# VHH binders against Type II restriction enzyme BgcI specificity subunit S.BcgI (bcgIB), part 28

Target 1, 341 residues: Type II restriction enzyme BgcI specificity subunit S.BcgI (bcgIB), of Heyndrickxia coagulans (Weizmannia coagulans) (q07606)
Amino acid sequence: MNNLIKYSTFLISDLFDVVIGKTIDGNKAQRNENGTPYITRKATRNGFEFMIDGEKEKLYSGKLPVITIGNETSKPFVQEFHFFTGTKVNICIPKLDLNRNHLLYITTMIENATKMFSYSYTINSTRLKSLKILLPIKGEEPDWDYMNTYISKILSNMEKNFDVQQNDGVSDLRSLKDLSWSQFKMDEIFSINSGVRLTKADMKPGNIPFIGATDSNNGITEFTSSTNASFDGNVLGVNYNGSVVENFYHPYKAVFSDDVKRLKLKNYPNNKHVLLFMKVVILQQKVKYAYGYKFNATRMKEQIILLPTKADGTPDYEFMEQYMMRMENKVVGRTTEKEAD

## First folded at step 7 (VHH)

Design f67 (framework vhh_8fcz_2)
Fold by ESMFold2-Fast, scan of step 7:
Structure f67 (fold): chain B 341 residues (1-341), chain A 125 residues (1-125)
Amino acid sequence: as target 1 above (341 residues)
Amino acid sequence: QVQLVESGGGLVQPGGSLRLSCAASGFTFSSYWMNWVRQPPGKGLEWVSGISSGGGYTYYADSVEGRFTIIRDNDKKMVYLQMTSLKTEDTAVYYCARDEPEFDYLGYTDSFDYEGQGTQVTVSS
């Protein structure tokens, strides 16, 4: 690693056009579940606050993907959809055609650079333009292939989590009966994104799974080389047509039909075990469709689920993770607790 | 012949209270989630509150949480919105809305399938 990769510093302004988003004040934002993402300066949930209606003039409708970074938090996020901005949000628009993996690498390097200015952590557009980040180089330019491969390898490691394996570090042995449970709307827990229609006629053969609204083969109906805006991984795919509320965790990258919603956790690291806990919770909603309700995007956002809660009333994500690790270890036929010799 | 008839709107001073009512007919009321939505002057439609078919689950927009309460009476086929601590920014036409019926892929919609004629709420001194 030491003698294989060389690094150099680059100004953000050399790689990105930095602009300030046209502001919509949060106190006056018009919430609409069928609207457009509203990105704020918050340090969590990818900067996402809620969906809003706004004037087209204030919409960021340019090149995608981009990086957003709030002035007060200095936390960078990759945005793959057009969005409105709250106060003091910078938008970094790549000068080259960079993909999601390139920008994920860049966000890590921006975080590393801003941590070196630890006293304030604040960044305005002038400071951001002057920020230097450390990148791997090929010749005198950034090594985009290395960055893409690096992130792709991290994502591919999540595929190994689909195989049943022993989890060490289980310490929470509470049963489901020992917990306090509270109501949460799904849009408080998940970012919810639609799949995108891809017909069989437009589908070329390949190695990428295509996920349809079925209850068999983990949702996989085809393998393709064709991709679209639904190309994604490390998600819970939830059917809202076909086999309604059936859902599967997809650690690998796949293309998702327009009958499948892709869910990611908002307030906890998006991981296999918590998403598998959520799978079971979502399946418990199946009985409600006896009333003729369709599990569409609006209803999915507003659907109430019951989750274990901590004393402060927030979801006990740590318990959910530990519980599912424990269940996985039980299937392997091993104990997760260190034996008292 | 689905009908939703809203009532209870009016002029109220800031800090005041109003109770909106929605009378439903022409469908199996106890089988549908019911919602309140509002349209402020010169702005788009805003979702305010929702209640499950059996009344066991209620949810609210952040702007009204703790100030508004949604209630239903399935025997009377009524849904209510109790509004307290009213602000000038709550001025809007309020609509009672029924969730869309279940459709297949070709009929998919995120819209409410029926809204009433609305009732005007004006908060001013």
Scores: ipSAE 0.000, ipTM 0.106, lowest interface PAE 20.0, mean pLDDT 74

Design f68 (framework vhh_8fcz_2)
Fold by ESMFold2-Fast, scan of step 7:
Structure f68 (fold): chain B 341 residues (1-341), chain A 125 residues (1-125)
Amino acid sequence: as target 1 above (341 residues)
Amino acid sequence: QVQLVESGGGLVQPGGSLRLSCAASGFTFSSYWMNWVRQPPGKGLEWVSGISSGGGYTYYADSVEGRFTIIRDNDKKMVYLQMTSLKTEDTAVYYCARGPTEFDYLGYSDYFDYEGQGTQVTVSS
């Protein structure tokens, strides 16, 4: 805590114009992987559902970045691209020219303000406009420079040991339909290690992410200077309690809850793209766990996953890497070779 | 409009067998995983079994492994659940549920976006 920083309360309506997105029903949405982001009231994945085609008049094409927040979930997300919206999505459009870091700070303050309304709370536009958040001040106005610097320092520390893959090296253009797939047990593919309990009372403030069994903010629930035997990086963190099978790639070093398993590839170098491919494969198993089936340590090890395979029956890790590089390039709008059918 | 119609339920004695059927329409059936889920009296929904889009891969809940077999016929747009060695705890309404279509970073969506009306299975002497 810094005692030299003053704080004051601000209404969301003083800082943002709050509008409801022009709705496209999900069951009527025209899915297209080369389309535009479709943002729903979802509490996970930045509100992102899939890419769609839609009518220009229903597109949010205004000021960016903005905050979106679903009526029933009350989860705020920063949007950096123009998007279509599903049912009951609020768009908070800043009245000032604010950057991503300003809005990330504000999303944290919105979450703090809504924590007391976790069950049966509906945010709706009226409640959102009347919501008060606590912000640092300079004079009588929010201290935007402080907020920007604060988030920038946190993100820089998180990325300190992150190696950025060069996504212009795409040469494998095969589609998923062109591949042979085989069954593998997760313990054949991954070393699987538990996180270690670290209580709130034992956590000192700091810059190391603490990863909990949550489905938001990349699993990050706290920042701490306290460490234990779970201190690790370049891993896929997979929830086996709480938000079961939700998983995140952690390129930075973090401390992991005992409700999170840390996965590393046994027979291939851990890299962002292969682990992000594995993220999707593991999430496909959520179908059985959504209906009361428990994903504990024993079941995780014995869980069968489907992977693309080479002619010799081993996983095609090179394809997985190339495929995810192509998907990332599509999201960021980089020039790539046209896929062959 | 996506439609799933279950049939084949009924009363059976412990140790008996039943075959459930699910007729699908309104979507490209051969592109989707298909699942069976059940709701026992007074309990929540339980996942029972799943089958890949091409039928090559099958998965089962621990409670039914070795007793139930899931199969599909993509030409007829049907998925089946062959149940053997039925136990009283298998008593439930059984629902057919549509699963995921695509393995990619952005393309996966809701895991069970449609369920049918169900078919009642009662295992009693």
Scores: ipSAE 0.000, ipTM 0.394, lowest interface PAE 11.1, mean pLDDT 77

Design f69 (from f20 with V99D T109E T110D E111L Y112S; framework vhh_8fcz_2)
Fold by ESMFold2-Fast, scan of step 7:
Structure f69 (fold): chain B 341 residues (1-341), chain A 126 residues (1-126)
Amino acid sequence: as target 1 above (341 residues)
Amino acid sequence: QVQLVESGGGLVQPGGSLRLSCAASGFTFSSYWMNWVRQPPGKGLEWVSGISSGGGYTYYADSVEGRFTIIRDNDKKMVYLQMTSLKTEDTAVYYCARDETEFDYLGYEDLSFDYEGQGTQVTVSS
C-alpha cells in the first residue's frame, strides 16, 4: 500500500525572521570556561568554537531554539542556548513556536535545497530569505506534526537497539589523562569491509536504513527494502568519500553505500561501548583534515589512531568499554554507584 | 589546572625564520598529541601541524609542509614549531593546542582542540 505524502515549497522568509548576528571577531574574543557559547561560520561542531565573555549588546538572547548558518559554509545547525556570533553568521528565528525536532527537519531541507544550486553556493541573508525548501503539507500549511513524528521516529529507531539502562558494572574510574597511549594502524584494530553500490533504480522503498557518506542523520540518506552484500549491523560506519572520517555506530541492520567502510573489532568482542570510544578517536583525523591535513582515503588500513594501552603495549579495550559506559551514564543524567561526588 | 604558554612570536621579513615554543603544565604531557593552530586576521582557526605523544609521527597542513617542523621534548614538557621560508600569509596568532577526546553518545559532537593559551603573534611583513 502506497501512502502519498504531499509536499509544497516554502520560502525561508515565510517561516523565519532572518538576521545577521552581531559580530565578535575571534581574535578579540575573550575566552572564559564559565562564559557563553561562541558560534562561528564553521561547518563542524554545531558551529561552536568555545565559551567567551562578551558585551550584552552583541549576545543573541532572543527566542530559542533557532537555526544558525555560516555565510561561507551554508551549513545549518540548531542552537538551543543563547550565544555570541563570529563573522557572517545568519540566525533564523522561527515565526511559530517550533521545537528542536521541527528545526532538525528544516535543517535537512535547507541542506537539500542548497545542494540543488551551483557547487559554489554561499548563503547570505538575502539568498537565505529567498531560499525555497520542500516541506510536507496538511492543507496549505506545513505539517509540523508529521515533521516532529518523523524526526522522533528516526531518533527512536536509533535508540530502540540501545539497552539504555544505568551501567551498574562500572568499576574502572580512570580518566583519559591517567593512561598511557600508543599508536596503532586501523587494520590492526578493525576488520574493514566495504559497502556495496546500490543504485537508486534498484532501490525499492522500505524500512531498512541506507547509509551514505554524509555527516547528518547518522549517515541515513534513504529507507529501502532492497538489500545486497553490505547488509550488516552492530558496526561502525566510517565515511571513505564525502564527509571523510565522519563515522556512526549502527546497532540496527542497514545497507551501506560503497562510500562507507564497515568496521568491527578484531581482537575484542564487538560491542557498542568500545565502538563508540573508537568513533571519537577516529574523529581526531577529521579535525586535521578540515584544516588542510592530507588524508589518503585509499589507505584507511594504514591510518594511525591513538589508543589507551596496557603495560604490554596492547590496546586497553576493557578501559575503553568501562570509560564509555561511565560517559553514557553521565550523558543520560545518571551517575555510577562507585563514583564519588 | 591545564596551562599552555606560547612564546617566540614577533615581526619577521618574508623568507625569514622564527621558532615558537609552548610550555605545558598541569597534565601528563607525554600522553597527548600536541598541535599548532593559527588564526590569521579576520579569519577562523587554521590547523598548522600535529605531533604524536611519543614524537614518532608528524603532520602538516599543505600550506606549510616542507617549511615548518614540529618537535617536542617530553622531559621538558615543551612543543616547538620551527618556521622557515616565512610568507606574508603566515601572519597570524599561533596557539598551542592539546588534542582531547570528546564524547558523543549518538554522533552529534565533533572532536575539538582544547586548552589553547593566549597565543603568540607572528607578523611577516617587508
Scores: ipSAE 0.000, ipTM 0.125, lowest interface PAE 17.9, mean pLDDT 74

Design f70 (framework vhh_8fcz_2)
Fold by ESMFold2-Fast, scan of step 7:
Structure f70 (fold): chain B 341 residues (1-341), chain A 125 residues (1-125)
Amino acid sequence: as target 1 above (341 residues)
Amino acid sequence: QVQLVESGGGLVQPGGSLRLSCAASGFTFSSYWMNWVRQPPGKGLEWVSGISSGGGYTYYADSVEGRFTIIRDNDKKMVYLQMTSLKTEDTAVYYCARDETEFDYLGYDTWFDYEGQGTQVTVSS
């Protein structure tokens, strides 16, 4: 049986009370590792900047969990702890008793709604209250059980797809600044294959991830039993439409949208660590493509990337592998860039 | 706190020149690639130029290549945009933007910070 999910549009103001956080200017923020989270308008790290002390009047101490959205970034995040806010942060307080999974689903729908606008789109409280998001329905109301199950499945699948461990055999301790770098065209480095169009209406329910041109949930938008010529794994999936240049390593088998290109290394074993190095290198092109420059199949093939290079002028894949193994060990062992208690 | 403070904009005639400056603070400037982006009146954001952490590599939008030069001074924590042969279509607010070059295995969300208020460039006769 093919289960077609019905959707309807809902105003954010129908689902949430939208308020603006009481601002603490970054210049006035007093850093304290034993303090309270300081949430800013930034699109990274869940909006988290550092821990601070602040006036109780400026603390968001209301209902949890909530969604925060910065005006300039329009990137929504779920907050599970009380927090202070920086400049231009909206707080969406659910009218119903919604759990973390419900809010994670809604953040995805908010992103989808805002990405239909240009990169100059900004979200203030007025625009946010008037924003329409597409949600699955049961009768005429949002299907909260479906949303909860969907996110639970994605989180379970993401957990199973990453086996993070300390890597032995790290012997190359050179920093990025110790290297020679050279320019390479992407089609010299990668075999580049297109995804294949598969509409939501043509998808049968199942356990295979479907990868769309999004920057959320490792690119996973659906789970299906339907396959086509794009069925593949151990690839870097790179968006050339939608969230352009955003890319994810897929160690599992998945079906890929026609808006996603599948990349594999031509001249080195298709190694997880090398592909994760390449992920970051490709993301350096995000500003070029995000602000009106279109990243199409021809431009992807001819796109110049900078790679560490051996004395013979070829890419130093062994360094890339060693460097990423070392970064993985750093994360597993102790080191993060985030300040925490 | 990361801060990027732009300056050097103004009114200039077509064919003229301007130099924009961006003062960076609150992070290890020499570890990050830096970019210039602009927003023309009534239009979306447009990427202009980027420079590697050590200054050895530069990239330009097709619309500005050969006319603009991006430069950095890591000791002063400054990035500059030298603009020549300015055209009316270069009229925009110009923003300085940072991207990450130090890789974190579990934190690969690379979005640009443009914390500054921007600097207005007006090219008019």
Scores: ipSAE 0.000, ipTM 0.160, lowest interface PAE 15.6, mean pLDDT 75

Design f71 (from f20 with R98K V99E T110P; framework vhh_8fcz_2)
Fold by ESMFold2-Fast, scan of step 7:
Structure f71 (fold): chain B 341 residues (1-341), chain A 126 residues (1-126)
Amino acid sequence: as target 1 above (341 residues)
Amino acid sequence: QVQLVESGGGLVQPGGSLRLSCAASGFTFSSYWMNWVRQPPGKGLEWVSGISSGGGYTYYADSVEGRFTIIRDNDKKMVYLQMTSLKTEDTAVYYCAKEETEFDYLGYTPEYFDYEGQGTQVTVSS
C-alpha cells in the first residue's frame, strides 16, 4: 500500500466465472493410468487423486489454465490440463486471458483471504463468488504484469535454488528394515515416453523450460514459447543419451529433448516425494550404464528395480512418499533449528 | 576401506573466499550423495550442504545459502565446497561425508554419515 505499489480489493466474481464441477463419485470412477486427471477437494497433490475415464459431459474441457478449490479444504490449485471433478469442487475460469503465473499469484491471495476462516470455514460457490482478494493495481485494474514478474522470479529462484520445505503430513514411521521388497520391471511402474526433437532454429523465445540431456540446472538448457508432443509436466525426466541415467523431477510444464525420457507413475499420483524415491532407485543403475550402455526405451522398460511391497504384492507407494517426506523434514530440521541453551 | 581426504582450508579475512576439496576412494563415488558438515569450536556437528550422486540436486543450510556452492566431479571422485562472503561464524573444521544407506540404492539418512577424516580447518578472522 505504501508508496510504490497501490492495492485494491476485487471480488472473485469480478475476475472469474465460478462453476461447480460436474461430479463423478470416486467409488464409481473408472481408473485408467492413461486417462484424464481426477481432481477432488483434497488439500494436497494439487487436488489430484488419480487418472480416470469418464463421460465427456462431465469433463471440464473449457479454458485453461483455471483455479480449482474444494469446499471443505478451501485450498486453491492451478490446473493446466482438462480434468474430471469429485464432489464439491469449484472451478474458477478467468474472464481475461491469464497465464499460469497470474493464477499462481491469485491462489496466494485467495489463501491469504481465507486463512482467518480456517477452522469452520467452507468455501462453497456462493462464498467464493463474494470473496474479496487484495491485488496490486495499475490505474483501476489489476497489475497483471507485476503479478507475472513476481511469480516468474519466485519460480526461477526455486528452479535454480531447490528449496526443501518441511512436510506436515508424516504419519508412517516404519524403517526400511520393517519392509518386504520385490522386483519390478520399470515398465510395470512407469509409463515411459520419449521427448521430441526441437532445434534451436525452431525455438521461439519464451518462458517454457526446454529440458536437455545434461546434469546441470535441473536439465534446463533454454526457455521457449515453442511446443511439441513432448510438452508435459509433473514427470521424472531421465537422460538416455549424454549424462545417461541422470534424472530430474519437473513439477512445471516443459518441452523435452529427444535425448530425455519422460516417466510417470502408472498406479499412483505423480508426486515429488515418490518420484524422488524413484530417482534414487534409478540412479543406482548408473554403475551398469556408466561405460557406454545406452539407457534406451527397450533397456529402460526391462530394467529391474527393487521397491518396498505391500502384502498384496504391489509397491508400497504410501511408504515411499512418507519416507521421503521424513528425509526432507530431517534436512529442514537441521537448517531451521532454533538456538536453545 | 572408505577414505575421504579434505583439503583447502586456511586463514581468511571476513568477506573472503575459500574452495574446499574432498578426494574420495574405496567406494562407488557416483552412487552416493555427498555432504559437507562442520564443527565450530566448542559446538556439535552442523550440516552445511549436500549434493546428489549425479550432481543435479543441491541443498544448503540457511546460514550458508547464497554464499556457498557444492559441486562434484564423478570422473575425478572429488566433491568441492566453494565458499564466498565468509563470516567469523563460518570458523570450523569442515568434513566431507558419504551418506550411509540401509541399501546400496536407498537412504537419504543424514544421521548416518560415513566419515572418518581429519577434516580441514577454516578460520575466518582479521
Scores: ipSAE 0.000, ipTM 0.122, lowest interface PAE 13.6, mean pLDDT 75

Design f72 (framework vhh_8fcz_2)
Fold by ESMFold2-Fast, scan of step 7:
Structure f72 (fold): chain B 341 residues (1-341), chain A 125 residues (1-125)
Amino acid sequence: as target 1 above (341 residues)
Amino acid sequence: QVQLVESGGGLVQPGGSLRLSCAASGFTFSSYWMNWVRQPPGKGLEWVSGISSGGGYTYYADSVEGRFTIIRDNDKKMVYLQMTSLKTEDTAVYYCATVETEFDYLGYTEGMDVEGQGTQVTVSS
């Protein structure tokens, strides 16, 4: 037996009880350096604004540690002390007894998933509860021991070596706040092609992945030697039935169910990082289609998505690529001064 | 279709260094996580290190952390294991292994193939 790491997706609502903090407006906050932390929607300094005195019933005095996330910023922070909250702060209370390292791992996964939200598309408690994050698993459960060990190693390495360099060709260090955002229809961005029906009775065993409308195993439901007109690769497979708007990047060739649409970029070379950026943007639409509405070809083509835009009005694909490379680097604890708000 | 060829092993003294190489073919190398695993004499396979498809994420077993470095060159379709401060307990056959599925987001991986012949590392004398 080897220690190979396997991953799966989990809803925030599966792992946390999500509540809104009882608010104290900043203008009404009574500053006291011997008081209690006041946590706001700020994207910097752990959400910490200053110390205050406040009414006991507005204090978050429950389980610790927890994660806080502001609606406008979508930036998650681990809180280890009881605190008061400003307006529009979500508190994610773990259902299990998780330590600081577990929550730091989870904040990295949440941050990656939520970085695509602009001010006009804020995260709220409903969107947060529906957010999926990717976690290592042991059996069918999150591998908490792996997460704890991983973060412990990162923290140890950061302490002993401040010159942690990752050189993945990242040269664009602009933050999401440095960008203009514009609305695009999906059919302006993607060529959209249907999968083709292949029944289990017509499916011969083999080595080609068969992609179904599921949110598990990268959409892979079977392996087959049977092919049809859907045989394709280097695509983003987007579910329009079943687990609607769930989507996965497929660099390999696969056969796609008629419940899956195959997307390729029209005006930029298909690459993993740009398509993973698009994955998160498309997932923002999940709540819209949760109640039996199919994300079919007509609705998918007309779907509005918000993308970073260059001065000439075109999508900033170069930024999307660089940004996702940089987000991958964050799991190793690499940060730059330019990422601090 | 996946083919992995390990090399660079040999006899080395305690405290010494070796660089293992793995040449990959038959799949889209730049899209897959790569791993090193080893089999000490009389023991099962143990995972040593892993590296993400783009090289941005690296992971190490507790027994080798700080001593081993995993790197990859996607243009050459190579993965390397740079070993320093070698100990007698590092004696093993070393294999490189790929995951069955593409890296998705932050570290989605599934399964592992150990198809190469391996390369013998002996730390003694």
Scores: ipSAE 0.000, ipTM 0.102, lowest interface PAE 17.7, mean pLDDT 73

Design f73 (framework vhh_8fcz_2)
Fold by ESMFold2-Fast, scan of step 7:
Structure f73 (fold): chain B 341 residues (1-341), chain A 125 residues (1-125)
Amino acid sequence: as target 1 above (341 residues)
Amino acid sequence: QVQLVESGGGLVQPGGSLRLSCAASGFTFSSYWMNWVRQPPGKGLEWVSGISSGGGYTYYADSVEGRFTIIRDNDKKMVYLQMTSLKTEDTAVYYCARDYTEFDYLGYTESFDYEGQGTQVTVSS
C-alpha cells in the first residue's frame, strides 16, 4: 500500500482570523464556580484557570471551536465553549467550518512550528499570523478529511487504551510535583543504537518512512522501499545532528538516518506511554545542546536525566505509563482524576 | 500562590559584576528546576541559565558561559545569578522562572512560570 502523503506550507493567517482576547486581569477576575471559563496564557489544563463572572462585552462568544495561544507559552489549545481571556491570549478563529479534530491536528502543527522558540521569544499576533505550518494537501488545499481521520484514529486508540487501563484498575493518580525524582544516566535506562546512512541516490521510492534529523513532521523526510540495519519500530528517535535533542516516538517501522539515535527501554517493556514520558524528559536537555553541543552516542550515554523513582531507587515506570495514559484520557474528555474538570 | 521576586539589578559599567537574587514561595522549591531568562530592549525572551532541583547540574547559554554562575539554596528557597565581565549586550530585564513541564499526549510544552516584574540590568559607561 502506498501511504505517500504530500505536504505544503500554510500561513496561520491563510486559515484563521487571529484576534487578541478582550483582557480581564487575573487580579480583577471574580471567581464563580457556576460562571464562564477563564482562559489564560497558561501552558497547562487547556489554558483553563477557573470559572469567573465578567462583563459580557469581554466574553468571547463567537464561532466555536477555536484555538487559543498565550503570548509567552506559545501553547495552542482547542476551546469548545465560550470563554473570557486573561492577558495576551490570541484567539485563532477558523475561516472554514472546522471541527475539533481538525483543530487538534492544527495545534500539533503549531506546536511543532513554535517549539524551538521557547527560549528566544514570545508569540504575539503579528508573529502568529506569519507562522508557517506543514499540512497534508489534496490538490493545492489542506486535506481536511485526512486530518479528521488521523485524529479520529488516535482518539479511538486512546479510548481503547483508557478502557484497558480502567479494567486493570487505575490507582496511581499522583501529580508530577508529588514524586521523588532521582538521577539516571541515559545508558542505564535505554539501549542506544545509531541509524545507518542511506543516501538519496540509494533511496528507492516506497511506503516506509525515512527518519531524518529534523524537528518537523515527526522526523519523516522521505518515503522509501529501501531498508538497511536501522530498519526498526516502536522506538524513540533522538536527533544527534540537525535539530539536536529533538525526538519522536515511532510506533511504525522506519529507516533511520545516521543523524538519529534509536532508543528502547532496557528494564521495562518498550511501551509507547513510557517513551512519550521520556520524550519530555530528554527535551529538558535541549538548552544544553542548542548551540552546537552535539548529542553524540558518548554524550547521550553519559547524559543525566531526572526520573520519578520508587522507594527502592528504581525508575517508577508504572507511574510514567499511567500518567501518560491519563493525559490521553484528558484529550478524549475522560479521566480518573478527582480534580479533572 | 506561586511567587518569584527578583532583585539585585542596577546600572553597572562594562566589565563589572552584579548578583541577582530570586526569592521563591508558594510551591515546593526543591522539586523544580529554576531558570534565569532575560528580555533585552525591543527583543524577545532569551534563556540565560538553568539549574537542576538539587543544584547538581547547571546549564548556560553560549553568550554567558564562563561569565555567569547560577546557584541555589533550597533551605532559603533562593536562586542566584552571579554575573561577571558584563557586556552592553547583557542589558535586559532579568526574570527568575520556574521550569514547569507538562506532559501532553498530543505534544510537548516547555514553559517557564514567571509573573514578576523582573529586575533591570543596564550595562553602560
Scores: ipSAE 0.000, ipTM 0.152, lowest interface PAE 15.0, mean pLDDT 75

Design f74 (framework vhh_8fcz_2)
Fold by ESMFold2-Fast, scan of step 7:
Structure f74 (fold): chain B 341 residues (1-341), chain A 125 residues (1-125)
Amino acid sequence: as target 1 above (341 residues)
Amino acid sequence: QVQLVESGGGLVQPGGSLRLSCAASGFTFSSYWMNWVRQPPGKGLEWVSGISSGGGYTYYADSVEGRFTIIRDNDKKMVYLQMTSLKTEDTAVYYCARDETEFDYMGYTEAFDYEGQGTQVTVSS
């Protein structure tokens, strides 16, 4: 290593104000797809359960971004949107003006600190406030520029928005070389729906991401309060104009440009890991479209992709999920201790 | 050129303890993450634990967390797995594996180099 990185320990309470969210019981939550995110102590899906209507006094409407962490699961997640909370959800509000990348780095360090304890470890607000995390330093202070740069580099390869975490329950260790691969048309695998044009003149400012056909910032070009028939979430957004075949997983609700196709799995639950596996498979088609071809609805539906298959000839979705969970674990683990360049 | 030699396995009763050792040679040990993986009888390989190149960060499968501890000694080029509160379901051949994660079309492609013969752990009364 030519660059010797120094680290020091910091208390969570030195960096964050830790509060407990004002609880809405899940059994009493009023589900509404056009509502506000309901964040629970779940270890998956960024803590997100579903969209709800709730009383304004129970809404977390303060400073963003923040970290949420459930008592029993000890899984930290970055939240960039206002939200309601379920039972026993801690909210860590930064004392400094920290961006998403800073908080993603911090979530990795919290996870590392908690993963050194037994599987019976429970984090509550008292334990969380006293938790020590290891951070790179510049002088005597956390090296925020270093943290921002490393997360930016990692996200450029994985293009994930909010979910930097270790995945438990990895049990399938087969390599890509151990698998049979078969051809599938994209329309056999995905429901494919177009975005809907929304001009800048028709956009009112707000908190809903607008997804354009770009290769930057996870496709997000604007934030709006205006919606149309493209309002959707838990999708893979695939560009077919502009940055052709570039694609991003959107776990949140967003409005999609008519230059972006929204993909959902037909025969398997839409989950982050399977869709991120599909992201890479679709990116393999980039060379095919390099010579002025547009990736349009007709070509996208008929596009052949290669997927790992089970002995019965169906896609091995369980393998895809396990494989991407393993990849995420490797990336998250490596951010805690930088390897020699 | 890379060699990994596992040792320390044996027969132990439920609730017992064993320490597995892995001696590494043929590469710059201090530059690589190290993992323990195991293969129970009649089952596939399962990941057990991982440790960062400097030893500051450790990760465990849910099935072993709180019972197993992974440690390394970079000066001796050794990685260890301290196993406590052993259960019959811990019975497996244990392999240490160099983390050869590479960047390719999948982003980071996980790769484990576990070319050693492994060490057998049998938990029975």
Scores: ipSAE 0.000, ipTM 0.122, lowest interface PAE 15.4, mean pLDDT 74

